# VH-VL binders against q9h9l3: the designs that were tried, part 129

Target 1, 176 residues: q9h9l3
Amino acid sequence: PRKMVAIDCEMVGTGPKGHVSSLARCSIVNYNGDVLYDEYILPPCHIVDYRTRWSGIRKQHMVNATPFKIARGQILKILTGKIVVGHAIHNDFKALQYFHPKSLTRDTSHIPPLNRKADCPENATMSLKHLTKKLLNRDIQVGKSGHSSVEDAQATMELYKLVEVEWEEHLARNPP
Short names: E, the ipSAE of ESMFold2; O, the ipSAE of OpenDDE; V2, 0.75 times the mean of E and O plus 0.25 times the DockQ between their complexes.

## First folded at step 7 (VH-VL)

Design w19 (framework fv_nivolumab; at its last look DockQ between E and O 0.79; V2 from the best seeds 0.00; counts 0 for: pae E 3.0 > 2)
Fold by ESMFold2, look of step 8:
Structure w19 (fold): chain C 176 residues (1-176), chain A 124 residues (1-124), chain B 107 residues (1-107)
Amino acid sequence: as target 1 above (176 residues)
Amino acid sequence: QVQLVESGGGVVQPGRSLRLDCKASGFTFSDYGMHWVRQAPGKGLEWVAWISYDGSNKYYADSVKGRFTISRDNSKNTLFLQMNSLRAEDTAVYYCAKEGYYQSSAYLRYFDYWGQGTLVTVSS
Amino acid sequence: EIVLTQSPATLSLSPGERATLSCRASQSVDSYLAWYQQKPGQAPRLLIYDASNRATGIPARFSGSGSGTDFTLTISSLEPEDFAVYYCQQYDNWPLTFGQGTKVEIK
């Protein structure tokens, strides 16, 4: 059936006091975890806070980064027509200024069977780090130099695979 | 400037209900999860409840689970706490609190802004 | 539930002295630890997040350190406005929890 990809984005702070999140990196992997896209992206507005501790984005990365308008076009071509998996994926779509069809969207932060498998409350939003540790026995986001959006996208796809059959059947019976 | 203003506190008998409101301004309310945190007189801080940015997910401290309901109306920039079956131990100042920004699958749930608090007293 | 234990319960110090406040977690919270200051009759104010980052507008005399289970807030030279209660808070996992507080008071 339909091809799946997983996406993860890194954001920097823009706007007043750096509180607006703007896209500065995007990574997309296929079902097998192979990298389809991984680019630093230059926001169209002034960066107030690189948020490097989490984003891994530094001033140097912006020197040759792909302008947002161009990167957005490249990313949307990859996402179109595919099932897109992410964690708290509404943040990624907001940063892309894009809405993917809900019927083709899978959000690992909002899958009750996945939380149950991790012995976590079904209605709490659990971090990707904790789900990955509990269900895949892997440590991601290690250290304070920033997250790897490739690593995070790969982990997200592996988590979805744990509940893919059950959740795809659920969605078929309960269209969003 | 970010502002959070609580209201609805008062004196109520055990077993009764009370609703708290928190009006938000100075930021895009629908972008952030929101919390209630309480402080009993002379005591420390206790996290009470959380609601996701769009209201679709909620979580509660064990001490209030089943009795309190957190909700929000993003069209009115308002956070609510419905407190049912109140007990003397629920007597506290209740603060609404804004969590930090979300970043790449990391939830930064420290509280960068707090309201002034509203006092709830539960006594016979 | 992750329990945060603060020590000492009370620090009695004079302006100009160094204050050292401890927060110990019952299990690792990585770096997901914040510190707050609360003055009588006021809401808490964020001082430190991510264990060591000062919040906007917080003076350089406040510093945080630590990771895992052991964290420290240091006030290098106390000012009159620094006499308050200080709380640590973890946001690594649900439920979110606070320490019981350390009161810094004038000797």
Scores: ipSAE 0.504, ipTM 0.832, lowest interface PAE 3.0, mean pLDDT 91
Fold by ESMFold2-Fast, scan of step 7:
Structure w19 (fold): chain C 176 residues (1-176), chain A 124 residues (1-124), chain B 107 residues (1-107)
Amino acid sequence: as target 1 above (176 residues)
Amino acid sequence: QVQLVESGGGVVQPGRSLRLDCKASGFTFSDYGMHWVRQAPGKGLEWVAWISYDGSNKYYADSVKGRFTISRDNSKNTLFLQMNSLRAEDTAVYYCAKEGYYQSSAYLRYFDYWGQGTLVTVSS
Amino acid sequence: EIVLTQSPATLSLSPGERATLSCRASQSVDSYLAWYQQKPGQAPRLLIYDASNRATGIPARFSGSGSGTDFTLTISSLEPEDFAVYYCQQYDNWPLTFGQGTKVEIK
């Protein structure tokens, strides 16, 4: 069995009017939900919009944040060769400027059996908060002071574990 | 500047087909899910169809399932709606609409930009 | 599907007055609720998203509040350009749905 980790990233707005999403925090947890990595990350570009309502990131978090290139190297060492679970994970990989093999990627926003269990349309994508409430009876991302990427990564791993056996069998029969 | 421009509307007879196009500019089209929303003359807004950023996922309102097909061409920044087996109740202005950005494990499916709309009239 | 009920259907007011528009959901939509303004012959325009966040370029006189099932759009002092139809929209669950609209008209 390959080792499995879950990832969640927070982005801030850079570029014109803050429309570019740049990595500013990354959390990685193991199969049991233990934290393997959790760092604030300094984007190489000027931050225009902290998006604090969702990201939880404030200017103070940037003071001793790990520079992007160093953080990226640390993160990739953890992800390489592992099954990586995330929610809408293509956004995280884009922010990391990283390609992870599709055969080792699990996206909890694109697993039809998971949506079916949540009484949601199988081919539509749902936010992590909705699936977590429906399937784990737990409220995450509470309040308006930002989300915890650790909490999101932990919830994502727990959601995947609900369908792991079924979905791994599906992928063995239908490789991506 | 973000712009969405619809085209392809017109008058068609019941049972016929029509294709609507929506040309996008001013944002990275391939990063966003896209929607079609319609409005019958003098009535309110009705959500019609959605397509994911890469085109791999699609979802439709029950009223159009099996008749309408949403698709996109990211290389041309264009969204499509193929409308088959048209009925009188499909008469409406059709808007293409851009959803909000994905942030912190949340899909924000409010519509920050809309096209000008294209009128489809289904009548005998 | 989640049904959104807007009230009143029509609100007749004069420039300078406060407008308060209601949107009620048949089940909780958390804070996943947006408000749009539409003028005759024009596409809808986003005013508020995530229940209370003003969209870029929207004047401060527009504000949104509420969570769960009860939402309010407030226009603190009506300007002539604010007389229009207003729609709420939920994006908590599929299918996405809109309210029937509230028309704000000149008294």
Scores: ipSAE 0.704, ipTM 0.892, lowest interface PAE 1.7, mean pLDDT 92
Fold by OpenDDE, look of step 8:
Structure w19 (fold): chain C 176 residues (1-176), chain A 124 residues (1-124), chain B 107 residues (1-107)
Amino acid sequence: as target 1 above (176 residues)
Amino acid sequence: QVQLVESGGGVVQPGRSLRLDCKASGFTFSDYGMHWVRQAPGKGLEWVAWISYDGSNKYYADSVKGRFTISRDNSKNTLFLQMNSLRAEDTAVYYCAKEGYYQSSAYLRYFDYWGQGTLVTVSS
Amino acid sequence: EIVLTQSPATLSLSPGERATLSCRASQSVDSYLAWYQQKPGQAPRLLIYDASNRATGIPARFSGSGSGTDFTLTISSLEPEDFAVYYCQQYDNWPLTFGQGTKVEIK
């Protein structure tokens, strides 16, 4: 069986109006929730909006941040060949300028059985925070200091584990 | 600059259908979820429908569920709202609105840009 | 659904005065709260997002505060162009909902 990891990224705003989402932190955990990677990342362009309330990123975090190109290489090395779990993971991959094979990707924001288990509409896109509260009885992303990408990655993995057997069987019958 | 231009509004009788279009420019359309929001004459704002960036997911207000269909054509930078079985209470200015950015597994569905709106009047 | 209640319904003030608008949610929306300004015959304009972040191009006299269920929009010193209707909107959960609006009118 392939190894499984969960990923969560924090982004800051770059570009003229800060509308471009640039990678500023990436966290990767293994199946057990152990941290494999957790680094602040320096975008190649000037940061216009740190989006601190959500990202948790502050100017001081960028002082010794890993340059994007270097960080990307490190992250891709970890992800290669693994099943990658994330929540709305297309945003993470976009920020990484990397796209993992669809057959090896698991997006907890698009798993109907997970939503059903949480008494949510199967075709709705629910937040990680909501699903985590409903299914794990745990509060994440609390306070005003911003998200913890490690916490979010761990929650994402735990959510997926709740439906792993069912969903993997579904995917086996219906390959993407 | 971001621009959203609605079209397709008009006067229709109850029970009829109408399709609204929204042409987007000035941003990468396919990267963002899009919304329809309406405002009855002299009233407040009401969210109507949402569609994900790639069109794979949709959500509707209960007031329009089963009657309205939101869709998009990313190749044409266009958002659509198919309105069937129209009712008098559907009379409103309909705005298309751009969703804000997504941040770390949290959807930030505020509306940073709006179209000028198109008026739909349902009257017998 | 999450109900947003704005107060007061109408706020009559003079140019130069401080305006304080309230938005109360029926349940916590964390910081998933935005404020919009709408003038007659125009589309709404985003003022504040994420409860306290000022949108691009919005003057510094506009500020947002609060979290959970109680939010405030403050205009430190009203300009003539600020007389309009203001709406709050939550994006914590479906369906997305707006407050009923506060009209800021000239005294």
Scores: ipSAE 0.219, ipTM 0.757, lowest interface PAE 2.4, mean pLDDT 92
ESMFold2 (binder alone), look of step 8: mean pLDDT 93; pTM 0.955

Design w2 (framework fv_nivolumab)
Fold by ESMFold2-Fast, scan of step 7:
Structure w2 (fold): chain C 176 residues (1-176), chain A 124 residues (1-124), chain B 107 residues (1-107)
Amino acid sequence: as target 1 above (176 residues)
Amino acid sequence: QVQLVESGGGVVQPGRSLRLDCKASGFTFSDYHMHWVRQAPGKGLEWVAVISYDGSNKYYADSVKGRFTISRDNSKNTLFLQMNSLRAEDTAVYYCAKEGYYQSSAYLRYFDYWGQGTLVTVSS
Amino acid sequence: EIVLTQSPATLSLSPGERATLSCRASQSVDSYLAWYQQKPGQAPRLLIYDASNRATGIPARFSGSGSGTDFTLTISSLEPEDFAVYYCQQYDNWPLTFGQGTKVEIK
């Protein structure tokens, strides 16, 4: 009934000692894994810590990055009215300063059947990398130069598809 | 300016209960998973329990499952550990610990800030 | 559970010397490994996370390296305040586990 997309965001540290997580890249893919959006995003505050090891963000990426306000508008137009899949997706929504309806949100870090398939404790949150290796036999987030938010969004969508039928039935009986 | 302040430690007899509190300030408490880590006198660190940012998920070390309950009150920026059926081997300094920042679809469960610890002594 | 073995148990060194501390995991933890410093009567302090990233405010003399099962913490030139116990911690899988510690003590 609704279109489904998967999202993954990269954050950099702003504010005192880099304690604030500010949006610096966002990738959105459709149900089949095709890229709908992938942009570097310029935070409105000075970047204190690029967090490059996992964000993949460097000073060079900020030179022609899309300003936060403009990027946010573009992203929200894609997300509005769709089922949005993510891993620990509340962090992405906070970075976007956006509230997405719980009924249209799917968080692969909080789906007990998915953990069960991976032979992991149902109530422990597992990393995207671990679930992807266990269930899809694929290595993501490889190397030392940061993660690809496109790769993460694609893996997240594929993981959700493994439990989609079961989980949608659960949500129909137990609305969030 | 991130600060975690623990309270509630003390001396208790085996089989009794004790509750530890951890008051957080200097960060948005409701954004982070929080943990308890303990250290027996003269020994190393042992992870005890975790609670998700919204309180919906909880997970425990096997040594405390069924006896300890982790909880939080985001309106008060406070983390709790309810310890029941205490044993001599639970004697330790208990630390409240904050997870690092979530990044790139990964929970990074290293601890960037710790409370100063509160001593729990279980003895007869 | 993943067992972390730290070696040596004790390093006896003088100020100005280089310290090299080892942490070995019973199975791969990729780069999900952190290092902490603890002084008597104090809480642990984060030094390194994700194997090689220095935490905010940590002096450049501290560095981490390694991946998979073999990790190293290096202190290039020991200062008096660096004599402490050091712990590694993995966060690749549940339960979270720590090494037993390496004590760096003054000769």
Scores: ipSAE 0.511, ipTM 0.841, lowest interface PAE 2.8, mean pLDDT 90

Design w20 (framework fv_nivolumab)
Fold by ESMFold2-Fast, scan of step 7:
Structure w20 (fold): chain C 176 residues (1-176), chain A 124 residues (1-124), chain B 107 residues (1-107)
Amino acid sequence: as target 1 above (176 residues)
Amino acid sequence: QVQLVESGGGVVQPGRSLRLDCKASGFTFSDYGMHWVRQAPGKGLEWVAVISYDGSDKYYADSVKGRFTISRDNSKNTLFLQMNSLRAEDTAVYYCAKEGYYQSSAYLRYFDYWGQGTLVTVSS
Amino acid sequence: EIVLTQSPATLSLSPGERATLSCRASQSVDSYLAWYQQKPGQAPRLLIYDASNRATGIPARFSGSGSGTDFTLTISSLEPEDFAVYYCQQYDNWPLTFGQGTKVEIK
């Protein structure tokens, strides 16, 4: 049986007008929600926009942040060979410059049974905050100081567990 | 720089079909969800449809469900709206709109760039 | 469906005056609220996103505030180019919805 982890990354804006999303924090939790990894990460490019309202990243977090190349190596060692759960996880993998096999990827923004349980349209992508409130009766991403990637990773794992049996059966029948 | 250019609008009779195209440039088209927003003459803005970055998920306003189909071709940086069974009430300028940037757990579905719009007139 | 109500419908002011525009949501949208400016014959232009963040290239005279159900767009000193229609938009829940607009016109 493969181990399962959940990931959530925070990005900052780099490049022209801060339009490029670069990895600045990554949190990984195990099946039970215990933290396996949580580090601030220093992008190789100049940060134009901290996106602090969403990311929670500030200049002080970059002072002792792990350089991107080192952090990437650490993160990929944790992800490789595991089932990785995330919300809109394509964005996390892009920021990591990493390819994870689709057969081992679970994206809680693209699981129709999860939306169905939330009384939401099956094919409309819902925010993590919305699904967590609807299905777990819990408020995440509260306040104006930015999100906690640990909190988001934990919520993502809990959401997946609500549909795990049904969705794994579906994937076994309909391999990606 | 970012540019969205719509085409395909025109005058059409009720019950007919039109396809609208939106050509994108200046950003990585395949990274963003795309939307159609319309505006009837002299009226406000109405959201019509969304398609995910990879085309796997689509959602529609109730007023157009079953009649309109949104699609995209990422190899051509083009967004489409197939409009079937058109009604007088569908008369509007149709705008192609790009989503804002994404944080890993939040879809920020404000529209940072809009096309100039294409007019669809359904007349009986 | 979340309904956004903008007030006033029309705001008649002179250049140099402060404009204050209101947007009220029928239920909480947290801070998932954007403001757009639209001039006749033109596409809308993003001014503010996430209730209070100015979009790139938007002059400092534009500011947004509020959270939950009550939001405000303020133009500190109207320039001639600011006379336009302004729309709020929520992106907290589906379907995405817009307010009906506030027209800022010259007295």
Scores: ipSAE 0.460, ipTM 0.832, lowest interface PAE 3.0, mean pLDDT 91

Design w21 (framework fv_nivolumab)
Fold by ESMFold2-Fast, scan of step 7:
Structure w21 (fold): chain C 176 residues (1-176), chain A 124 residues (1-124), chain B 107 residues (1-107)
Amino acid sequence: as target 1 above (176 residues)
Amino acid sequence: QVQLVESGGGVVQPGRSLRLDCKASGFTFSDYGMHWVRQAPGKGLEWVAVISYDGSYKYYADSVKGRFTISRDNSKNTLFLQMNSLRAEDTAVYYCAKEGYYQSSAYLRYFDYWGQGTLVTVSS
Amino acid sequence: EIVLTQSPATLSLSPGERATLSCRASQSVDSYLAWYQQKPGQAPRLLIYDASNRATGIPARFSGSGSGTDFTLTISSLEPEDFAVYYCQQYDNWPLTFGQGTKVEIK
């Protein structure tokens, strides 16, 4: 049995007008929801927009944040060879500047059976907040002070568990 | 500067086909979901279709399902809408629209940039 | 499908006056609501997203408020360029839907 982890990152805006999404926090949890990694990460570029409403990141979090290159090495060491679960996980991998094999990637925003259970169109991508409310009857990302990437990673793993048996069987018959 | 430019509109008879193009510039096209939104003359806005950043996921309004196909070519920064079996009620200005900035766990499907629109008239 | 109802259909006001536009959803859309401005012959322009966040380049006189089913767009003091049609849009659930529009016209 291959080890499985769930990841959620937070991004801040860098580059012209803050249009570039740069990694500023990463949380990784194991199958049971225990935290394996949770660090604030200092982008190599100037932060134009903290996007605090979504990221939960403020200037104070950057004071002792782990530099991007060091954090990236730590994160990749945890992810390599494991099944990685995430929601809209392409965004996380892009911020990490990392390629994870598709055969070991599980994106809860792209699992048709999960959407079907939530009474959502199978090929539409739904937010983590929406799926968690519909399927787990739990409110995450509450308020306007930002998201907890630990909470999001834990919710993501729990959502995947709802369809794990069915989806792993599907992937075995239809390899990506 | 972000720009979206639609083309391919025109007058077409009912039951026929037409293809719309939307050329994007000023942003990394392959990072964003793209949409088509239409507006009938003198009426409000109606969402038509969406395509994911890599083209793997597509969804349509019920009024166009089975008739319209959305696609994209990321190497050419171009979005397409193939419209088959056109009906008089498809007469509208068609806008391509870009999704907002991405966040890890949320899909924010507001439209921060729109094209100028291209008119499609379905008439006999 | 979530239906968005905008009111009033038309506001007849003079420059310098306050405009208050309402958008009501048939079911909760949380804060996943945007406001757009459209002038004749032009594409819509994003004003507000996530119910209350002002888009880049949008003047401070525009503000959005509300959550759940009841949303408001306020223009604190109308400028001549603000006379236009305004649409709300929800992106909480599929299909994405727009309100029917509120026309703000000069008196």
Scores: ipSAE 0.576, ipTM 0.850, lowest interface PAE 2.4, mean pLDDT 90

Design w22 (framework fv_nivolumab)
Fold by ESMFold2-Fast, scan of step 7:
Structure w22 (fold): chain C 176 residues (1-176), chain A 124 residues (1-124), chain B 107 residues (1-107)
Amino acid sequence: as target 1 above (176 residues)
Amino acid sequence: QVQLVESGGGVVQPGRSLRLDCKASGFTFSDYGMHWVRQAPGKGLEWVAVISYDGSEKYYADSVKGRFTISRDNSKNTLFLQMNSLRAEDTAVYYCAKEGYYQSSAYLRYFDYWGQGTLVTVSS
Amino acid sequence: EIVLTQSPATLSLSPGERATLSCRASQSVDSYLAWYQQKPGQAPRLLIYDASNRATGIPARFSGSGSGTDFTLTISSLEPEDFAVYYCQQYDNWPLTFGQGTKVEIK
């Protein structure tokens, strides 16, 4: 059986007009929700927009933050060979400049059975906040001071566990 | 539920100014970036301008840079486009458009909701 | 800027037929691509975002696929209300750009 982890990243804006989403925090939890990794990450480029409303990242978090190249190496060592669960996870992989095999990737924003359990259209992309409230009766991403990537990763793992048996069976019969 | 309503369009002579307004309702306006997209008669869609959720960042298409100014008033749920030094080639239907959901701080600049548009005709 | 090229310019089909629309980017946009439908006199309507995610309320006959530079919008069986102009849009880089559109018309 392959090990399974859940990931959630926070990005800040770099590049012209802050258009580039650059990794600035990454949290990884194991199957039980225990934290395996949680670091603030310093982008190699100048930060134009901290996106604090969603990221929760402020200039003080960049003091002693792990440089991107070092953090990326650490994160990839954790992810390699494992089933990685995330929500809209393509954004996280893009920020990591990393390709994770689709056969080992589980995106809770694209799992029809999960939406069905939440009484949502099977092919709609629902927010992590909405699915967590509907299926776990838990409020996450509250307030306006930014999100906790640890909280988001934990919620994402718990959501996947609700459909794990059904979805793994589906993937075995319909490989991506 | 979500609505965007544009106003302020009309016929104007070259070199004059117009201001377009876009009134938003049905979502937390202050949480989303907003855009203006235009469409000349019988032509395709052209992106015009963007303003960040808090108004701190603004970016423009090269064709309007220096002549158009995007702004917003989050207390009134209203987006604005101030159009100065109008030219015949600015003739178009102007749409107000809302950015998609922000997940993991990643800005998603596809447009999940559009206004019905307001026609601006620049002619003598 | 990233140029999006849509083909064909016009697709003439009958109700019940399958429509396949192409959008090619001049450089990779990963999966940051959306598709819109526009009917005469109306604002564009979001159909697909992130290359393959169907927007809420969009019928199952619409599907998107592709990544990188080559993208496809498929309408499995055309309904009368599907005859419209379709636009792709990339949001991977600035400025945001749209394709020139594909008109799906009645044969």
Scores: ipSAE 0.172, ipTM 0.701, lowest interface PAE 3.0, mean pLDDT 90

Design w23 (framework fv_nivolumab)
Fold by ESMFold2-Fast, scan of step 7:
Structure w23 (fold): chain C 176 residues (1-176), chain A 124 residues (1-124), chain B 107 residues (1-107)
Amino acid sequence: as target 1 above (176 residues)
Amino acid sequence: QVQLVESGGGVVQPGRSLRLDCKASGFTFSDYGMHWVRQAPGKGLEWVAVISYDGSQKYYADSVKGRFTISRDNSKNTLFLQMNSLRAEDTAVYYCAKEGYYQSSAYLRYFDYWGQGTLVTVSS
Amino acid sequence: EIVLTQSPATLSLSPGERATLSCRASQSVDSYLAWYQQKPGQAPRLLIYDASNRATGIPARFSGSGSGTDFTLTISSLEPEDFAVYYCQQYDNWPLTFGQGTKVEIK
């Protein structure tokens, strides 16, 4: 009944010693993997650590990036009322300063059947890269220039689709 | 700024129980997974258990599975390890350890901060 | 489980010398490897994470390299305070595992 999207965000380090994770890019894809949103986002605080090895974000990306409050409004319009799929998605919602209903949230790092299919412990969280390699036979997050949030969102949706039928049935019987 | 303080260690006989506490400060405790790591006297480090940021997911080393229970109280910034059916081989300094940050769909489970440890001695 | 093998077990050197410590994994851990320093009576201290990223406050003389199964921790010029035990740790797969340690001692 509800539409489904997948999200992946990139964070940069702000605050003392760069220990605070602030939103700096967000990608959202639809059920078929088509991009609905992909923008660099300017944090309201000074960036002390770009975390480029992982985020792929550099100073040049911040020059004309969408200010956080504007980007947040755009993103929340896309997410509201939809089933949102992500990997360790609480981190994305934290960076967005947003609370999405648990009943409409699907976290591929916390779906026991998905871990079971990957021959991983059902109650341990696995990285997106590991699950994608084991279940889709694809290497993502390759190289040293940072990750693509579009690639990560697309992989996340495909992973969810592997367990969608059984997991939606489980949630219908065991509402969160 | 970040501090992890363990307590609850002591001398206990085999088969008994002991609970370890770890009080956290200087970071948003509810945002991070937390771990217990132990070190037997004169030996190396051994990972023991993990608990997710919200307490919903828990995983244990095979050596302690079924005997130890990890838990947390985010309102009190406290991590716990309930140790039941203790054995001589559980004798070790137990460290509370904080995960690194989650970044770019990758879990960075290196330990950026450690407590000073609490000694648990299991002997008859 | 992934087994990490550190070599040598003991490295005897003088201040000012270069130390090279090895950590080998029984299977690929990608770049998900950290290095810790431990002094007697103290908790471990993070030095390097994700194979090559130096932790905050760690001197530039410490560097990490490698990926897959072969990793190296290098101390370019040993200071007196660097004589300690060093552990590698993988976090690519469960359970999390540590190497057995390399002791860097004064010659």
Scores: ipSAE 0.589, ipTM 0.863, lowest interface PAE 2.5, mean pLDDT 91

